# Ledger of designs, part 15: miniprotein binders against tRNA-specific 2-thiouridylase MnmA (mnmA)

Target 1, 344 residues: tRNA-specific 2-thiouridylase MnmA (mnmA), of Desulfotalea psychrophila (q6aiz6)
Amino acid sequence: MIKNITGIAMSGGVDSTATAILQKQKGPVLGFFMKLNQPDYETQRDRVSQIAQKLDIKLEIIDLTEEFQEYVLKYFSASYFKGLTPNPCIICNKEIKFGLFQQAILRQGVERIATGHYAQIHKTAAGYQLHKGVDPHKDQSYFLSRLSQEQLAHSIFPLGGMHKGAIYDLVEAHGFHDFRGTESQDVCFLEQDNVVDFLEQTAEFSASSGNIVMNDGKILGKHKGLHRYTVGQRRGLGISYPVPLYVINLDVKNNNVIVGENEQLFHKTMAISDIHWISQPEREDLLHASVHIRSTHKGAQASVILKENNRASVIFDEPQRAITPGQFATIYKDTQVLGSGVIL
Below, E stands for the ipSAE of ESMFold2; O stands for the ipSAE of OpenDDE; V2 stands for 0.75 times the mean of E and O plus 0.25 times the DockQ between their complexes.

## First folded at step 9 (miniprotein)

Design s11 (from s10 with D43E L68A; at its last look DockQ between E and O 0.67; V2 from the best seeds 0.00; counts 0 for: pae E 2.3 > 1.5)
Fold by OpenDDE base, look of step 9:
Structure s11 (fold): chain B 344 residues (1-344), chain A 87 residues (1-87)
Amino acid sequence: as target 1 above (344 residues)
Amino acid sequence: DRETIQELLDELEELIRELDELARELDELGSPELANEVRYLAELLRWLVDYMRRLANQGDYDRVNRFAEFIRYLLRLIKELKDRIRE
């Protein structure tokens, strides 16, 4: 084991570049770039290569194209066909970025991988804790809520204690002036605008037209397949009504899109399953915590009742809008990520 | 005290019946979302009753007491919900 080398996940963005700079100041580094099924792979590769060269970092490319398809894309498509809204970024982080990619790096004798994620890892006597980044606008801890203790043990987040403004200043001080205005979207490899097109190109694609209905059973129109709709959606319904209507629920059994008014999107209760704990709560079957129901959600205070088989009931103090089956609920104690489950 | 726990459980069972009735009323009034929320609360209470019974049978009265406090909180929430529905 080369005890002193840090692997750098390089993507060509400002955050990964800043990470590379910061880690290089601390010791020897090796750069790694993931090849996936990126449409602009060659352009990205060239960019990363240029950055690595400028920083005098040796760059290795790891091809995970097939693994990404198997672990992320199949999950993504299968979820939509079940009337669920997936979070491929959480799965990608668990299975690919901090999974197979991290493992490939560690096999080369590197002890830890550094990434440009805005989150913090605290080592305690009880294990590794995951915490929010200090920048509330850039916090990415939600996307890391499925990581294991082992994955955390081999990870470094140099940016977790920094604000985005300081990151730009850092890279500019090292001669990188072209990053301003380019959001390093550690974005899901699937742009929202391409979700429908992607799904329709899958071999398993079978869309059946059905009805758009109100709760009273009144038919307002037809939909072009359930995969085109998510809870809280207003656009693309193709219906005329005196008040704004939103997708309230997807009835997979009857192949119906259920629509209603905005008030009908608010609920105090939800169920979650497949709970993964980063930090096991003390043997409390009941906890009061902040629960985030999507990546953009600010969190809401809730009581979490832990049930059997990694299930829980969640009761929010205040009603939450557009709780979406298939999304992840992430449970926080202050800044600490306790764990996450799938919303039912 | 086992007797006190049984009294609480009996009260919860009564509340569950009230919630089931409320859910039916809400369905009839054309508020299925509220009805579903009420049903979910009823189901949760059923689970809690069963869980508390199991805990009591195991002699884990500390956990039972913690859940009893939570149930008092739920009762308040349910009352508030009922009051909103009646307005």
Scores: ipSAE 0.517, ipTM 0.831, lowest interface PAE 1.1, mean pLDDT 90
Fold by ESMFold2, look of step 9:
Structure s11 (fold): chain B 344 residues (1-344), chain A 87 residues (1-87)
Amino acid sequence: as target 1 above (344 residues)
Amino acid sequence: DRETIQELLDELEELIRELDELARELDELGSPELANEVRYLAELLRWLVDYMRRLANQGDYDRVNRFAEFIRYLLRLIKELKDRIRE
């Protein structure tokens, strides 16, 4: 008798719980929990199950452990081979959470899936738009910048128009009193060190030691694989030097980690490739837009010169620190995510 | 008009030569990362010159003129960057 069942992505945190509460008020729901490489899987599974029981929501578990491990190995290995610093959360959202997970849910006859992301989906005559969440401290639109029109069409983000404080009030009003005082995020739980450890355990991943050098060639130490280092990094270098040094570049050709002073991290220009547009820009040759070079970046105004083969040149109005090849540059117009590209 | 665009392209060609020389100087001074950024800018300007010539050959002077305004803005930014690198 019941039609238009909404799927709920449940993860055991306050955001997914609030999402379930809000969506159940609107109609019939079915809960889904995704098994990946979570280090605390059993604890999280038990917590999600208890929440689903309290809310009277049937919960199904979808095991994607093998698929997640395959994507992690393929994406990260390819990135590190090229001297790039990958972004696990963006890829997990694109390929796993809104890819395989969403598809598995849709196959059960569920038309749309709600998640606890702080972002907004706006349907227009021209298609679906992705917008920042209204809470600027919790906005997660950066991590969703690779989603396709089809993925957005099947998605609901009920928290996008809300502030985090209201979320705590909502779940407490419905009998959940133990979330306040602990921070949780539903965007990405993957730690870079966990991914590095996983890659090093596989027989297909091979990394060799090399030198940590200054630009003039002076050797300051040894590294145990370029994949362990990120542009802008200061800690974990294992070197001694009178002033602070930072990773400036990963030199794949010579297998060197290049270090330098903080001032060497600032640049006005970058190139991006493999651009994905959620919303095609009106101008086909250049844009003036806000560009975020990583999730923690506040964004900066830039001129974006659109080239062939899904490439662009980005020139910031002011120099930006630690532009990191392999991370994603996300292009915004006001609150709207236009798209993202891979930093070269 | 075409004469004004040619003057802009000539200015771009001059700046490209200056950037190529600056990149070589930066390599000699042991600053290869900054030299790479300068080379990237020179390659971008070469791309813009080629793109402008293609648009002019197609007769699309409306796009040529709009892109020329951006190029003038870009010239100012790159000259400021060049001056900053000279220190």
Scores: ipSAE 0.451, ipTM 0.802, lowest interface PAE 2.3, mean pLDDT 85
ESMFold2 (binder alone), look of step 9: mean pLDDT 77; pTM 0.702

Design s12 (from s10 with L15A L77F; at its last look DockQ between E and O 0.70; V2 from the best seeds 0.00; counts 0 for: pae E 2.0 > 1.5)
Fold by ESMFold2, look of step 9:
Structure s12 (fold): chain B 344 residues (1-344), chain A 87 residues (1-87)
Amino acid sequence: as target 1 above (344 residues)
Amino acid sequence: DRETIQELLDELEEAIRELDELARELDELGSPELANEVRYLADLLRWLVDYMRRLANQGDYDRVNRFLEFIRYLLRFIKELKDRIRE
């Protein structure tokens, strides 16, 4: 007899709590909390334990601290040395949350893992599809665009068909009245600034100072390492100039931060590599799709030309601001995530 | 149809030459980031010319035809881009 236990990724927030409530109504569950390098781990652990106890859910802690540190150092350090701006949330979902964490949960005989992501999984005859969550303000499908078919097959997203207001109503109906009005208590552990601070504190990471320059080479100031800057950035440059200046490019060869005016950030074309398809377009070498170049980007219509070596050229209908090498371009057809590639 | 494809390929090759010249001019004017974008477009057109010729030589005219409207769009975009840069 196959044991049909659903694992619940519990993190102490309202979304994971609602997920636990919904899944316990459907059958036996086992809660799992992931230990990483959270700055407030002890407080979060205690909170998750209290929630699990109130819901009568057995909670297990999976310690991935060493694996997470190893991965963060390798991925982010390598990206920054190449002048790329990495995306921590996409990679953490792919490699940690739905990778090592999911694998550890499945090894305990758990059938699938439910998480509080606002996205939808649709099973079809051709495989699993990933779709946007129905709440457009909470949709997280962009961050899940690297998931494999196997990872999706073991995943449940109970919140994907719901709006955030209904989530608050649900947890309040089950005795949790402290989530509404406390948004400052939700911690984004993997923010770019926090990753930068983490990297600088390790003994293995070293960065070289250099110049902040105009396109023509005019020196306007100094920087404390290319890893502290991203394309499109205006704040934190520490320079004075009569008009606003923005980071246009990170020049690794000369160790320069190149700045320019806002108009220089707009581009109609980009190249992507290392494309991962959740739903591959069959025999198409030219497709028309909505492409998102970051999570906050309003999708833009583009022609996508699929080339050799897992690369593509993307031509937007309208110029897009701050296309950032190292970030991910996610390709959508209507609500469906087709796949994503690394911006070059 | 075959003659139309050849005319379009010839137009693409002329656009490539014009983009290469424009990129060199942008380098001399101290705009290397824009010059690199222009070179990227020229490289894309080179890839398209080679790809279209390979498809035609293989007899895959259905795929060639799917690209025709996109190529016409690209050529218009490049013409507008060149005019804007030289303004």
Scores: ipSAE 0.574, ipTM 0.873, lowest interface PAE 2.0, mean pLDDT 86
Fold by OpenDDE base, look of step 9:
Structure s12 (fold): chain B 344 residues (1-344), chain A 87 residues (1-87)
Amino acid sequence: as target 1 above (344 residues)
Amino acid sequence: DRETIQELLDELEEAIRELDELARELDELGSPELANEVRYLADLLRWLVDYMRRLANQGDYDRVNRFLEFIRYLLRFIKELKDRIRE
């Protein structure tokens, strides 16, 4: 094991570039770019190559196209067809970025991988803790809520203690002036506008039209397949009503989109399953914690009642809007990510 | 401790009955989402009753005691919810 080399996950973005710069100052580095069947792969590859060259970093390309399809894209498609809203980024981080990609890098004799994620790892006597990044607007700890202790042990997040503004200043000081105004895409493999098109091109696509209904059973119109709708959605319903209506539920059994008023989107309770603990709380059957119900959610205080088989009931102190089945609920104690579960 | 636990269990069982009734009323009033939320709470309380009974039977009163404050909170919450729905 060459104990002194750090692998750098390079994507061509400002965050990965800053990570490369910071880590290179600390010691020898090796760059890695992941091929995942990006629509603009060649352009991204060329960009990463140029950055690596400018930084005098040796770059290796790791192709995980097939693995990405198997672990992420199938999950993504299957979830929508079941009336669930997936989070492919959480799965991608667990299975691909900090999974197969990290393993491939470690097999080359690299001890740890550095990424541009805005999160912090604290090593304690009890193990590795995952914490929020210090920048509340850039915190990505939610997306890392399914990582194992082993994955954390082999990871470095140099940006976790920094604000986004300081990152731009850093890369500009090193001659990279073209990153301002470029936001990292939330979905690395799909443009937001192409989700429906992607789903309809899958071999498993068999969605049928059905009814858009109110809670009282009144039919307001027709939908073009459940995969086109998510809880809290207002746009694209094609219905006329005196007040704004939102998707409040998807009835897969009856192939109905249930719509209602904004007030009907608020709930105090939810169930979660398949809980993964990063830091196993002391065998407490009851937790008071901050629970995030999606990546953009600020967190809400809740009581978490731990049940059998990695299930829990969650009772929020205040009602939460658009709790969406298939999304991940992340459980926090202050800045620490305790774990996450799938919302039922 | 055993008497206190039984008193709390009795209160929870009463709350369950009240929630079941409320859920039926809400269904009749055409508020199925709220009825479902109330039913979920009732089911949670049923689970808690069963769990606490199991713990008590195992002699694990420390775990039971950890739930006491939460149960009191939950009962207050349910009371407030009922009051809001009846207004």
Scores: ipSAE 0.504, ipTM 0.829, lowest interface PAE 1.1, mean pLDDT 90
ESMFold2 (binder alone), look of step 9: mean pLDDT 77; pTM 0.695

Design s13 (from s5 with R7E Q13E Q25E L41M R66E L67F; at its last look DockQ between E and O 0.76; V2 from the best seeds 0.00; counts 0 for: pae E 5.7 > 1.5)
Fold by OpenDDE base, look of step 9:
Structure s13 (fold): chain B 344 residues (1-344), chain A 87 residues (1-87)
Amino acid sequence: as target 1 above (344 residues)
Amino acid sequence: DRETIQELLDELEELIRELDELARELDELGSPELANEVRYMADLLRWLVDYMRRLANQGDYDRVNEFLQFIRYLLRLIKELKDRIRE
């Protein structure tokens, strides 16, 4: 094991570039770029290569195209076809970025990988803790809520203690002036506008038209397949009603899109399953915590009743809007990520 | 303490039956979302009653008391839900 070399996950973005700069100041580094099914792979590769060259970092490309398809894209498609809204970034981090990609890097004798994620790892006597980044607008700890202790042990997040403004200043001080305004916060492999197109191109695509209905069973129109709709959605319904209507739920059994008023989107309760703990809770039965129901959610205080088989009931202190089946609920104690489950 | 706990659990079981009935009524009235919310509360109470009964049988009255406090909170939520259904 070359104990002194840090692997750098380089993507060509400002955050990975800053990470490379910071880690290079601390010791020897090797750069790694993931080849996936990026539509602009060649352009990204060239960009990463230029950055690596400018920083005098040796760059290796790791091809995970097939693995990405198997672990992420199939999950993504299958979820929508079940009337669920997936979070492919959480899966990608678990299975690809900190999974197969990390393993490939570690096999080369590198001890740890550094990434541009805005989160913090604290090593304690009880193990590794994952914490929020200090920048509340850039915190990415939600997306890392499925990582194992082993994955955390081999990870470094140099940006977790920094604000985004300081990152731009850092890269500009090193001659990188073209990053401002170029941040893609979106799903790295799919632009939001392309989700439907992507789904419809899959071999498993079988969508049937059905009814858009009110809670009382009144038919308001027809939908073009459940995969086109998500809880809380207002646009693209094609219906006329005196008040704004939103997708309240997807009834897969009857192939119905259920719509209602905004007030009907608010709930105090949800169920979660397939809970993964980064840090085990102090108690096995009850937890008071902040629960985030999606990546953009600020978190809400809740009581979490821990049940058998990695399931829990969550009761929020205040009603939460558009709780979406298939999304991940991430459970926090202050800044610490305890774990996450799938919303049912 | 054991007798008192059993009486309370019996009262909660009655409430669960009431909620189950309410959920059915809401389904019949064409309010499936409200029905589901009521059903969720009923199912949660049922789980809690069963869990508390197990704790009591184990002699863990400290944990039982803790969950009683939680149940008080849940009962408030159920009341709020019932009030919304009546409006």
Scores: ipSAE 0.642, ipTM 0.879, lowest interface PAE 0.8, mean pLDDT 91
Fold by ESMFold2, look of step 9:
Formats: C-alpha cells, sequence, structure tokens
Structure s13 (fold): chain B 344 residues (1-344), chain A 87 residues (1-87)
C-alpha cells in the first residue's frame, strides 16, 4: 500500500499553523502534539486543538513526559555539575523532537513529518543536506546541527524558503488573525531559566553556594550555584567593582565563579569534542569554515583541525568573545550546516 | 625537501619544550589562566608536529607543506602570547 499521509508537528503558534495549512493543501495530514512537562500544557493543548479543528486536521497527542524528565535529569544536571553550559534546544531537537517524537509518529505508519522550522533540507546524490533558512533573522539551522541523515530523511521544513512576514500573511488569509503582535507559541519552553527552575524543584538536583573571585583569588562576593552562571555574563553577579566584570570561568573544583575584565573573554582558539557530521567533510584533517559558537553568533572564519576521537581544534581568524564550554560549535560552509561539536 | 622539513620539526619540538617549561613557571607564579593558554598552544603544536612527521614518513610532502603555513600562523600567535607574558 502506498502512503502519502504527512504528519504535522503542531504547537499552537503561527509557524506550526502555517506549516499545517501548507501541508494540508498538498495532501492528507495528521496532526501531532507532544506532551512534555510544559507549565501551561492545558492551555497550549486547547489552543492546538482549536487550530486543528478549524483546519479539519485530526490531532493526536504523544505523551513523552517520562522520557523528557529522564532527559532533563541526565543531560542538564550532569552538564551543570561539570561547570558546562548546556544547549537545551539542540539536544531536545536531536533526542526529543526528531528522536522520540518522530519515532512515535513513524510507528503509526506516517513516513514524513513537517515542522515549522526555518531551515532547508536539500536532497543530493550524496545524501541530505541541512541549509540555513532564507530569512536570516529567523534561521534555526544552528539548533538542528545534531540531526542524523535518517532524521532528515523523514523531515519536511516548509517554512525554510519563506520570510516571517509571508507567514503572517498566509495564516491571516486562512482566518487566523490573532497571531500578529502576540508572543509566539512556537518558542521552545526549554529556555535556560525554565530548565534551571525545573531542575531545582526536583529531589535529585543539588547545588551549593560558593565564592565569586578574581583570578588572583580575591573574593568579591557569593554565587547561588554554578548552574546559574555562564561565561560572558555581566548582569546578576551582585558585586561592586570600579570597572565592569564578566564571568570568565566556572571553577568546579573550588566551586568558584571566576570573573575578570572584558578582554579576558577573547580567544582565537578552542577545542571541540563529540563531533557529529550531517555532511562528511572531504578531508580528514583540515577544513576552512564559518564556525558559530552559539545561536546568536554571526559566525567567524576558522581553520578546523580534525583530530582523533571526534575532536578538533578550531583556530579563528579573529578572536571570539565568550567561548562557552558545553555549548555547541556549528560548522558551516556557506549556507550548509556540515556538523557540530561540543565546546570544551 | 625531506631533510629540511625534519630539521624544522626538530626545532618546533624544542619550542614545545620551552612552552611546557613556561607554563610550569606561570603556574608557580600564580597565573593559571595564562599557563593554560601556553599549554594549549604547546599541545596543539605537539599534535601537529607528530601528524606532520607521519605524513613525511609516508612521503606526503605536499600536505606537510600545507600545514607549515598553518604552523607559521600559530608561531605568530605564540609570539604574541610570549610578549603578553613579559608585560
Amino acid sequence: as target 1 above (344 residues)
Amino acid sequence: DRETIQELLDELEELIRELDELARELDELGSPELANEVRYMADLLRWLVDYMRRLANQGDYDRVNEFLQFIRYLLRLIKELKDRIRE
């Protein structure tokens, strides 16, 4: 039997609604909404249900609450206890949205799942490529840099070739006039403050106060747990000093937040580990690429020296500010995402 | 030029040893962040020298020459780092 049903990841926001509209115009669809541990689950569920009803789309709920809690406890708490600043959206995309959620949808006999991501999937003779979305202000390709070939093969990103303004025009043309000017419901609820608050509510998570210090050991104040701080942070330190100070390092061994002046945040080199390639580079030893050290980074030209054990040294042409252990370095060639690694 | 490349790699190994000692001195002087920068550069040079020796032993001198340009860039970064340390 030939199947052409497309699954739609629906979340109640303008992007997922536009995705549903576009895909329903192309053929039969089935809507899917995942239950994690969202603080406003009932409100979001009702909103998604209303949208699905208006579009005449059957909606199914996939409950991943238990799996999500294990993910949060394992990945985030371990990262924070090691003084790392994890990236919740990258790992959630890899393990939850395109992992467990996609797998559950596939088990129902649906072969392709559309989501409202601003990124492009290009199929070539060598495999699937991930490319930046056309709208540079909405591009989400950075957050998708851990996806496998199999995950990409089952994915559709209908919004990747569109700009945000056109998305609002589309949904308004189909009777949805309430999205413009309101907060998007498509944003990931796994924001760092929400994850930290959630972890602190669990019995398994524990963190202790310690000192905020200069490199020379001078104590300037107290911190409320290393997990609350990230490299490059200026605000929220609760200290006074004649010049601005920034977090330059999280010292797990001594439970200290180390601070310093802005110039101490600039480095030309970094190490990365656990490299995942969406598209294998032709050379095994060296490539020249644009490297993004976080989602808001504009990217910087670098030489990437590939080492054994999925490690690399990244040497930027110009110093980069606030290279943050635990975040991901995503490697681009023009618009194409080649892969990513964990910053050490 | 096999002999010339090997002599350069030997000189780089001497520089690496000097950087290792400088990092130890910086630790003793209470400058661990600067010592870590020096160690990172020494470790990177050490890996590159070892890799280029393997390429040279395999006769891949074109690739060795490509990495020599990269080494020149790293040597400039090391010089800037040494200048900072003497300040």
Scores: ipSAE 0.210, ipTM 0.717, lowest interface PAE 5.7, mean pLDDT 85
ESMFold2 (binder alone), look of step 9: mean pLDDT 74; pTM 0.654

